# Ledger of designs, part 11: VHH binders against Uncharacterized AAA family ATPase y4kL

Target 1, 330 residues: Uncharacterized AAA family ATPase y4kL, of Sinorhizobium fredii (p55530)
Amino acid sequence: MARGELMKKLLASYGRDEDFRAVAEQIIDEEEKKNNRVLARTLRKTLEAGPQRTQSAPKALAPLIPFPEAAADFVERIEPEHNRNDIVLSAANVRVLLGLVKEFRRADEIRQHGLKVRSKMLFCGPPGCGKTLCAEIFAAELGLPLFRVKLDRLISSYLGETATNIRKTFEFARKQPCVLFFDEFDALARTRDDSGEHNELRRVVNSLLLFIDNMQPKGFLIAATNLDRSLDAAIWRRFDEVLWFDRPEAAMIGRFLKLKFKNVPVAFDPARNSAALEGYSFAEIERVCTQAIKAMIIERRKQVQERDFNRALQDEARRRAGQARLAPMI
Below, E stands for the ipSAE of ESMFold2; O stands for the ipSAE of OpenDDE; V2 stands for 0.75 times the mean of E and O plus 0.25 times the DockQ between their complexes.

## First folded at step 4 (VHH)

Design o8b (from o8 with S100E S102T D105K D106S; framework vhh_ozoralizumab_d1; at its last look DockQ between E and O 0.02; V2 from the best seeds 0.00; counts 0 for: pae E 18.6 > 2, grease 24.6 > 24.2, off the site)
Fold by ESMFold2, look of step 4:
Structure o8b (fold): chain B 330 residues (1-330), chain A 121 residues (1-121)
Amino acid sequence: as target 1 above (330 residues)
Amino acid sequence: EVQLVESGGGLVQPGGSLRLSCAASGFTFEDYAMYWVRQAPGKGLEWVSEISWSGGSTKYPDSVKGRFTISRDNAKNTLYLQMNSLRPEDTAVYYCAKDEGTYWKSYFDSRGQGTLVTVSS
């Protein structure tokens, strides 16, 4: 059978698993007949594994609309590696996120009453405090694809192209339920006050804010900012919810330490270090944990020792002191 | 006080089906991931299934994947386990367990009394 005919049959079987499997098997058999045994075995493995890998995510989603080839330069699909059990969130943030999930699930009823659903979130807080991870987990818990916008790719020296790129990105997002994620949003906001060197960035910011104002996503739009410099108050009002990702207090640190050592044998109670770690970001605390675990592995010990943790903490304190010297220069 | 009450166990023939239920009270059910675990006679606890707080993500070990389905009804504060194609090795006491958010899971502190499933000719 001609290769083109098999490809047509495969595409025609979309959504019919038994037909798809039959055509896929025929393709594998044709490769066996061509003496492409390594390829044929690889294809069999892929066929047997593929449906299992998609069982959870595609089951929860409407079929995805493929984004246009032109939009592929502006977004990156993020595959989830984490779940709710991999993050520590404040009780306030959990309550807001749950409320948004409930609203999303009843969105059709709300819209039938002429009301809008909340769909635009601003994540605020210092770097390393879980904003990106939260967006990933939120999308995964909803069974929605997560698309990270590549802000550096939206910028163009050509007139009109920046606005066109933003429009294409938002049109793609409107056609399907998804989470559209803008990391480092404060970098764009800071350019609103700059002089002529950043005219392209100002056009990006102004176009983006206009699209945010006029969009009602089928899923969510999330912008993340580090708040190291204040945003314009008008920007804050464009979002339906603002979630604060503060540096953790001792109780949250204790939960985070238990999480990070959950599958690692330890000779001490990591949660007793919670007070000593106040003022550190989750990313800094994670680095302490990973360095302590690495010390156990490197020395081929059976348990992480308290001395490993204490040394990692000393090293992180040194790194933090160095970063404090850099911060006033920025 | 957290309360989890399992039900729906019983005697079933190999190849049969059962649906287990877990009624939850004393906490905001919809805020927590939930688990099913089981304990065969003379053995330790075995993880059987996990479902996220929203119900959007489910996970299974290979021993039950494709045969068992976890689900939840947050409006009724109820967790379910649909067990199909049951085998004699599925004979165990089945417990539902509450995830303590980002704390390490303690199946001893936050589980019910269990419901016995016996798969036998």
Scores: ipSAE 0.000, ipTM 0.165, lowest interface PAE 18.6, mean pLDDT 75
Fold by OpenDDE, look of step 4:
Structure o8b (fold): chain B 330 residues (1-330), chain A 121 residues (1-121)
Amino acid sequence: as target 1 above (330 residues)
Amino acid sequence: EVQLVESGGGLVQPGGSLRLSCAASGFTFEDYAMYWVRQAPGKGLEWVSEISWSGGSTKYPDSVKGRFTISRDNAKNTLYLQMNSLRPEDTAVYYCAKDEGTYWKSYFDSRGQGTLVTVSS
């Protein structure tokens, strides 16, 4: 494309960060093709240094709502540290999440038509596949405060106290638009299946499920679980939407690797290793990346070498194999 | 000092084959991805081939895909480019290049003097 046309596109993309970036990259590519290396480098640096317009997350209504003292012991506010650019999601999950955002924004209109708004979501998938991160980013995207439920504190040895604690937590969530997040929800679900666990824990879990069922949040309730097939049908029915966080495919892995090495000098194309990382979680892959980067630092090199990556991968593979040996083939 | 010395260029007829070699020194060869790039008369540098440090991964532009093969011998610190089914448009000075830390394939500052490949009837 003629330089002038790209410039027009760049200007036209103002305010659309993704489009702007795409056009900027095209300009950089064109300059590279013209062997204007210095200019291309400068442009790339400028593009990277440019204020990530943190789309001003709508000022989280969060600062305006006093944290009720009564729930302080059972919930933890999670401050957003990540944005939409920090996560790799499947096309399906992106579509569902965007749909939920749209629905939330038009919730009043939807309710006027006598329809229920989706507000309860179940995140299912193996550990390390981005469930918690997605909850964080989703809350941030909505401009809602994220509260993580402290299940360990919620569940008391005293049945009466536990019920009260659960009530307080849900009352807290009802008073303000927020995202209430239950991490490791599988810990609760397992208690229902284990015949040997104390009747008291079952009661607590059932109580919690009842509260989830009866809750009409002004925001969202999100539960994350590492269990898929073993989840009780009763649990599934209580959620309006289910998102699956599977282990990433090669294409997603490639995107993730690009993301992790974006600001790191590398002497190889990390994305080439995507296939070798199939079967690994994002967390495991991140560990490989981190270890490779650490190797560069330790050896006082200017660039991560492919050998660093491969070594890290081998180490991760060994680690995984070791875990498999320890885990009873359940 | 990084040294790259290309060899194997020459005059070849269309449809012919050539094998280029690049002797590398002055750096740990096995640590770096390597590239072949070419510059045709009056044109800019064009990426021709890429190989990972181990040789386990290779990439080619569509212009040479299926015709060119990049390989390396880390024990000999040597990079190779097998060029088959050569075309007049392949006429260029071919350079061996060391990866400089960006996978964007745009920065080939560390390259040799090049070897001329001329494809002509």
Scores: ipSAE 0.019, ipTM 0.253, lowest interface PAE 7.4, mean pLDDT 84
ESMFold2 (binder alone), look of step 4: mean pLDDT 80; pTM 0.811

Design u9a (from u9 with S31R E106K; framework vhh_7uia_1; at its last look DockQ between E and O 0.01; V2 from the best seeds 0.00; counts 0 for: pae E 18.5 > 2, off the site)
Fold by ESMFold2, look of step 4:
Structure u9a (fold): chain B 330 residues (1-330), chain A 121 residues (1-121)
Amino acid sequence: as target 1 above (330 residues)
Amino acid sequence: QLQLVETGGGLVKPGGSLRLSCVVSGFTFSRYDMAWVRQAPGKELEWVSSISGYGGSTYYEDSVKGRFTISTDNAKNTLYLQMSSLKPEDTAVYYCAAGYSRDFWKSYDYWGQGTQVTVSS
């Protein structure tokens, strides 16, 4: 049969699946007869695979599953209060997070091809740069509950065998799709070589690392650390992705300022202040924006003026100076 | 593929009314935050009003509150700005803007060409 005739038959078969498949088989057979094995194999694979469509959204939010009472003091569920309109992320972080969302939504298909799905993330960076907010928004985007493990309280509280309580929490969490969030993971990352005999603390740390190693989350595990000191390489390798939440550089500050004033009248270009805000965390910059907006409201002005912003910046500089005098030595 | 087209501008006297329209094509309307932004001659861009893609919450700049109403018609993929009690200070080119509400890097990435509104006695 001439190739032109087959193309006509293919087009005429639109909307008639049996006819389309029959013509497609004829085309594949013709290419095999012409000894075009690579093309024929490709066409057959395409025919067997299509039409395929992935769901554009995750499954509905899972039903609440009660935690064991013994874990209640060290684990909490975080209700989402924010959406993606509330955060500025680097282009690199956006690409990684979107890729992880896409992988999660197609996880079954990826596993059917014998491939690993990324599920363990480390968020690194100074405090106030959006790690917790990002975890909240990420869980909300996936439609998954967010559970925060209060690692600092767990270690500081050491009430009997906290390793057993950690085990119970992980066992419960493995039975449901969720995002597990380990805040202040620094406690695990610190070496205690100069602290003498802390065998019980070391046992708790080793137990937690074993649970992380052996966990295969149905969603994600996220650990957040402030990176005040370098981390042990053994800890880094436990995670599939590392995201950096550094203090913003001028371009990101400009985008953040535009975001914070997008619904507010402004008499100046906020991005002009980006250089003056280098070295500040997003949390500190947000406070400057909020205080400037409040000044407009309090003084009954119709627009946020640059003097309002400059005064708020001066006040934030005073707060940073006060904090520096009180900051602990590490 | 993506287009935002504003219409409905014109010349009105103080106290008059206009309704601006923004017809949107090439995306799912309800997944985007939509906004009206204006620029008076020789001035910088100024946000006027916005409507969230989720929940339909509306927000207004103080000087237009009570005078302007933002709304959508999802069946027509059209964003509206009903303007009443217009003042000479409202004279500007009005732009329609859109940004994806579920995007982690949130910004208004799509803009129309603008429509002129002139309020004069």
Scores: ipSAE 0.000, ipTM 0.106, lowest interface PAE 18.5, mean pLDDT 73
Fold by OpenDDE, look of step 4:
Structure u9a (fold): chain B 330 residues (1-330), chain A 121 residues (1-121)
Amino acid sequence: as target 1 above (330 residues)
Amino acid sequence: QLQLVETGGGLVKPGGSLRLSCVVSGFTFSRYDMAWVRQAPGKELEWVSSISGYGGSTYYEDSVKGRFTISTDNAKNTLYLQMSSLKPEDTAVYYCAAGYSRDFWKSYDYWGQGTQVTVSS
């Protein structure tokens, strides 16, 4: 990109810290490409010296709410291990999420006007595209505890008990501001479509969906699904917001690569390989990075070489090809 | 049996447009990334464009970016490549492929027979 365009983008990103940083990094990268190393270093230092808003981890709003014994079997508290700097999101998702945060913070005011607050989110996208990570970081950003629902345990219970267990789970979530997270929501969606599955399971799923529909959480309900267009329209309507986690574009991949190699000595610019990774999920890309790093360690080298990365990528490609062979043919 | 059949190739003048179609049978788009790959005379296979089965994300080679558009019609099980502002350099046999990776065309599992695109004055 022409220097002028990047500058425009930089100015346009004013007030958007993440976007600003992204554009700044792009500028730095461009200067490096131009062999303006001194300028690139200076810019990088300047960017790093900028007021790191010590995002004081919002003190977990809800201290020690004792896990009601009754829901303990069906929910798992997830401790935050990541922060907003550990995730790469699309601009669209960032906007939506920031909007949700703002809305949450002013929820009482919004309600006073007789409006509903968005509290139910559906995360859609292929596996490995950061849905779970986003839920974690989102909860952490809000200072809310994240509880993952153990769907397998809920579904495996006797039908009568399942309904009770679902109720208990939702009651638990209503008692305190929290993020209730339904991972692998696909299991539920598939059950509805599969005419061959036991009527009992359908009932359970319908019950769960009903609870989701009627629930007004003090925090958020997030469901993550790997299903895209095949998801039942009835399910979509139950959520206030839908976020799409598509496979990353080259720009996102570049950011992700930078992130993954941030603390690793590299003899090449990882971001240069972003195009080669288009079509891969973040998880797959991470695997490539990890394998490249491992190669450095195994060979007792001081830096990851581009050949390491390329080899890892080839291996990943081979792996994917193998998976394709196993894919059910219509 | 999984089959990919390309159509829509032909002779076109520089600056012209052409739409390629690939009819797919035997699998669903949701499982595979669909791609167009081309081979010019005396050159190696070159990845042109891909579309993800998930989310419909599209990817393009730099040389075709802004000129080509990849799309799918799930109802018709058809992959499309809308080509505009065609250049002589775009002359190649265009192949439809199903797989996962943009740059590793060798990893694509399924290929069509190809359709010839010739851009000439």
Scores: ipSAE 0.000, ipTM 0.203, lowest interface PAE 16.6, mean pLDDT 82
ESMFold2 (binder alone), look of step 4: mean pLDDT 81; pTM 0.846

Design u9b (from u9 with S30R Y54W E106Q; framework vhh_7uia_1; at its last look DockQ between E and O 0.01; V2 from the best seeds 0.00; counts 0 for: pae E 23.7 > 2, unsure alone 64.2 < 65, grease 25.9 > 24.2, off the site)
Fold by ESMFold2, look of step 4:
Structure u9b (fold): chain B 330 residues (1-330), chain A 121 residues (1-121)
Amino acid sequence: as target 1 above (330 residues)
Amino acid sequence: QLQLVETGGGLVKPGGSLRLSCVVSGFTFRSYDMAWVRQAPGKELEWVSSISGWGGSTYYEDSVKGRFTISTDNAKNTLYLQMSSLKPEDTAVYYCAAGYSRDFWQSYDYWGQGTQVTVSS
């Protein structure tokens, strides 16, 4: 639709909130199609920040230390795109996270009593169950920048650079309040093979653990691991809290489905599929939802049909069967 | 109570050699992964070398590979670091560290107080 026609529709929608929102979404979608993603994100955040603002906003961030060029290759700054309304968390995890937020906001008072503020967290659970999204939302709720460590860059082709790269990363994080996030932390672990060698991974893990022990963050350090077994006591002792991110059960799946379709017209109740989705990760369920929504858009329908959802679910089941064929080689 | 005591540091000219020792008391030596870690003036800790408690596998940071050799003497409960071809960049306080071998992360829970190594003309 031409830009002039969208402007006419926007003006015609004055006082009709649903019509206004529909036209605003069209404007945002057109900017995305034109690859103006910065503008599209700004417009979407403006639309979502309407009259229903949260009661409290984080204080303005302290002036940040300039991002040194030498460290830029090892961390990725994650701009917040999500808030607490975009995630489904267990009650246990919400309790821990809220306690950490409260401690952080009163950190000066706690330290004046000679007490330490919790700052190091370990997120455990299978992939696609919300660990990264949770770190993003946690940082956003605190008003802190989020830096995701690019582990593939820490291991360079020149092997002498690895320890230097780790040091640069921690020096950067130590100088400012931030959330430093290590994804796939267990991928760095050496297997306990008394007769074998695991040179490069062991060296990286040993170096990271040393720097983690030495670090006193001005915000938080979060490590995420995909371990599906009981966590060894020595590992969790390095962290102030351990949070579990399990695959969702039917009740959480139902809440997640309602969340993913809350602003999308649907011809069916998505939550009735909750039991059929047990065993799937949140990421897999989200792909089912997004593919169903895309099918509506591609075929120019007014609402997501149950057939779109069922086809997306069938496709996801096929992808899971394909992943099982990629079991470890030999 | 577990204790780790480093000795053998000192002043040496570039290209020289030193042998660091770490005497361990208060635990069964062979059950722990052992490591040498160094800290240059004004810098953070840098892992140098480690040896697995079981199996005796050795690992080295790239800049010391071929110049440094980590070893143990179980009869004396002593960890060694033989350093050769020393460079001014090797100037640091050297710590020994120990962690339980069954730890998935092979982390170091026990640390010595360090010994100074200075490489200068």
Scores: ipSAE 0.000, ipTM 0.087, lowest interface PAE 23.7, mean pLDDT 73
Fold by OpenDDE, look of step 4:
Structure u9b (fold): chain B 330 residues (1-330), chain A 121 residues (1-121)
Amino acid sequence: as target 1 above (330 residues)
Amino acid sequence: QLQLVETGGGLVKPGGSLRLSCVVSGFTFRSYDMAWVRQAPGKELEWVSSISGWGGSTYYEDSVKGRFTISTDNAKNTLYLQMSSLKPEDTAVYYCAAGYSRDFWQSYDYWGQGTQVTVSS
């Protein structure tokens, strides 16, 4: 295989450890065949020095810390179903997240120097762009339990109760290293200037912001919002790091498509359709993939055909167009 | 259409200088780390330099440190490689690439067609 092809394969195998290793080995073998022994040895050493997936992520027996009865109503534990190979992220986000992981692991050393550790993150981006998935995977990578905050339950008709509920939630999160996740933070992140928001909601938001400011989690606090420009500046200041989850570009789409069809026989190169999917969210693209796969199953075919994909895409486009009629895509 | 187009290659004498340019279309620098990768005849691809799309940090291969400078012009969507004190061993096809920072994983999503740099007396 031409060196270029192997390189393409290697790059394409990014995030697929087994495939990556296989391709790397192939590259090494080819270099050996070329009598480039020094290079082959160096490559092998590099491959071996790579983070051995210590399979045994010790199931950190997160001690079944008994959910304090008081917070159980306001948080839900999310079990990790995905890993780092299940997500496509921008280079920027990968860098930031890995940096945060490193910082977390050396938090004590950092604190000894009188520096604060980043522990509060804001995930911003349109719906379906992987914010929730990223939070899950991030928590899993850290070996921390992920707790999703039930905002609908926190917000009571009674302001005093709401404040108490928020307090209980934060107290719960302080007791153990965890990732506290506020999904759909949109309701809270709306600019205070919206004259139409009930005074009560403002109070709740202010209370929450106060708790966020005063909280020093042993793990992380993550808030996810679909809002970008309309996000209250006061909210931005409360977070140590902001990650943007934009709609994927063609390259990211290509990786995502490869990921979604990884275990599915296909008669076409899904990545060739990356350009056609620009402007779509990961969730939308996933629907296209799923529908294409379903078509294969329904018709009892052995492989997904390009026509299946195209049809699915057309359907999704129609769906999108319909939604645009109902709500102007802000 | 996503494209990387390299220019600026050519023949230069040892000790000379060249400036490579890579015009990017179809994506933003914020999404990726940009890199220069070269391939000499009969040799493997070799990473030369990268610049972070986020933060602008620059990285260099040891062999080119102090001689090469990577930079970007966001307004022009152009990546540059200023090469000075060129050596015959710098002779290669130089590729512009977009991908992830070498700090973590070296993978690139997009590649240019390459530009030939020849350093010869």
Scores: ipSAE 0.000, ipTM 0.229, lowest interface PAE 13.8, mean pLDDT 84
ESMFold2 (binder alone), look of step 4: mean pLDDT 81; pTM 0.843

Design u9c (from u9 with S31R F104W W105Y E106Q; framework vhh_7uia_1; at its last look DockQ between E and O 0.07; V2 from the best seeds 0.00; counts 0 for: pae E 19.1 > 2, grease 25.3 > 24.2, off the site)
Fold by ESMFold2, look of step 4:
Structure u9c (fold): chain B 330 residues (1-330), chain A 121 residues (1-121)
Amino acid sequence: as target 1 above (330 residues)
Amino acid sequence: QLQLVETGGGLVKPGGSLRLSCVVSGFTFSRYDMAWVRQAPGKELEWVSSISGYGGSTYYEDSVKGRFTISTDNAKNTLYLQMSSLKPEDTAVYYCAAGYSRDWYQSYDYWGQGTQVTVSS
């Protein structure tokens, strides 16, 4: 246990992280010397444990960057609620993202050698496969604020106002290191549904592409689109990297299932269902997991049973079959 | 430090067979998920197959199911990929990758240097 003098030193070190850590290490060392190895291991694990999420993570950004009134109409700040332990990514995407993080951390050195730093990313893939979550976690790993562009405020029926709105958004983003995020970018950049009759959308796209071409962000620009690989190649060339968020393969599904049932008692191994879930999005798989857990709660069982999972899977298959009947006919 | 070394690549005719090996050092082999990942010329990395460090469950990409078999030899700290009925589309550099069974942002943090597999008439 902690000694009275060590307790006083610990309390005196509050608010000074290095002093606190030094005293905590001394307490652990004293318990090891007293041959209280179980307690010492428990204390060391507690000291080295990362932040825990209970409801919403505390806001930890310092220094705070005030959000000016002019920019507030067009962007919203997304507070980080997730960390890298909350996502499953393909090996290919991890390699690209790690490379981008390494480049960002050495950006000044790279620029001193006359080289460009990658800063503009396009996330492509079907809905529910982790694009938005990845943008959040990427920004959090870099220690950068994430600003989501409000499309409904950016687009205006007044022609000159639309161009002004885009300019204000990009000027805001240029003033600070940040991740500027365009979710559902295909609404702004769609070329397949443009019959040539909607001048407002085309003007937004043209203005946006011009600003993207001229922008050198101090962090990153990320555009996310649900379109298949049919997006106009001229749009793709504006980005330094294109990341694909396809439906997960069996190995990724297995890891995802382990993640979703990590703190839930189960009577079966959910990862054995990985092959049966191929073809599903992460969002669909999450719904299966959630419904199975709800079934346990509703039926007052102590563990999720395999029948709960199988029923949830059957229900999801039924929903997918219904969606196929409603899908646009081409 | 953890090291992964791939061998067994080469030139083979369509329909032929190869066995890739990945010798791993610097960690307890059974604690990691192991994978084979490939990259064809000018294309992105593509996951091929993986094996769980706990329980030994195996997983395959659809195009290789029934043709490729992943396995391990824990006594030799070696991961294998037995490839049969090889097609020209299987031509790629094949990488061995390792990561903890708990899922992380960087799920496969350790990679080998790769071994070239070429399937050509």
Scores: ipSAE 0.000, ipTM 0.138, lowest interface PAE 19.1, mean pLDDT 74
Fold by OpenDDE, look of step 4:
Structure u9c (fold): chain B 330 residues (1-330), chain A 121 residues (1-121)
Amino acid sequence: as target 1 above (330 residues)
Amino acid sequence: QLQLVETGGGLVKPGGSLRLSCVVSGFTFSRYDMAWVRQAPGKELEWVSSISGYGGSTYYEDSVKGRFTISTDNAKNTLYLQMSSLKPEDTAVYYCAAGYSRDWYQSYDYWGQGTQVTVSS
């Protein structure tokens, strides 16, 4: 393996002690193979001498704040299943998110200077590009509970009830540091000009926007939408930061593929196929990976073969083509 | 074809200066954080410096602060590391890389082959 690739792996394993060790061992082995015995020995010694950072992941004991009974119907707590190592983000998004984390940690100081803290984020991008996953990981990174808003339940046929439900939801979110997440904000993010939207929905949207404007969360409000250009300008103005989740480029795809095959024996370099997957969402790419892995299992092989991947890709391409027939992929 | 090619390494005396260059092909700086990473003999990889593709902010390892300067020339598609007041402890293979901030546990997407810098009396 090229030295550069090993470096990449090593850096990617930062914060993951087991993975880091594994990659380090691989580097050592490679040096041994190159007859760099002195270096290999030194590296091994260094690896052994390194502080065993006890993975005390601060289980941020998010205090079991009792769900106020009134909001329980409208919010769902999402338990974190993923961490920062499970997501591939653009450099821009990484910078923005890290900035937000820093700002959050120094929020009191910032406020003392009479400045507002960014707390409202809009995630925009095609479906399957990691918006929901990012929200989850972001909340986990902050040590904040993530609450997904059940928009379908909020939107009642009774306009008066809807406003009340929205209020209850926001009140709930204000009582504790949390991440309030509005997934599939698409219905609400549509341009007001669409003559076909029921007056009721407009009212709901306006009400929601009002609450968003007036809300000062102790944590974050995140809305995710699949819409981009068709977003109502009024919605954009309500958010402090906008993150774009575009379809991944070849480099990001390569990283993602490596991630998905990390624990799977492969007979090929998945990253070599990155270019072929341009235009696909992360979700679609994941499906390709999963199908390739399944092929290995079904055929009781020891490794995923490139043919498995290619076949899976062909299948996904076919699927995509079929979808395009039904609805123009915006 | 995406490629990073480092040049400018060599032998220098303590207190001397070197300028490393990394020519980038196949992508633009604005898409990535560009970084210099070094590996000394028998040591772990060490991040040295980064420049943000977005905004141009520069970051340095504490050990090189005030001595090293990272910069880019967009017209030449080249990343630079100006090293001054070099010390024996700066001896390493220096790699240019394109990727993400180390503060986020993500790997760089692209790596050069590296250039050897040796600081010796």
Scores: ipSAE 0.000, ipTM 0.227, lowest interface PAE 11.8, mean pLDDT 83
ESMFold2 (binder alone), look of step 4: mean pLDDT 82; pTM 0.850

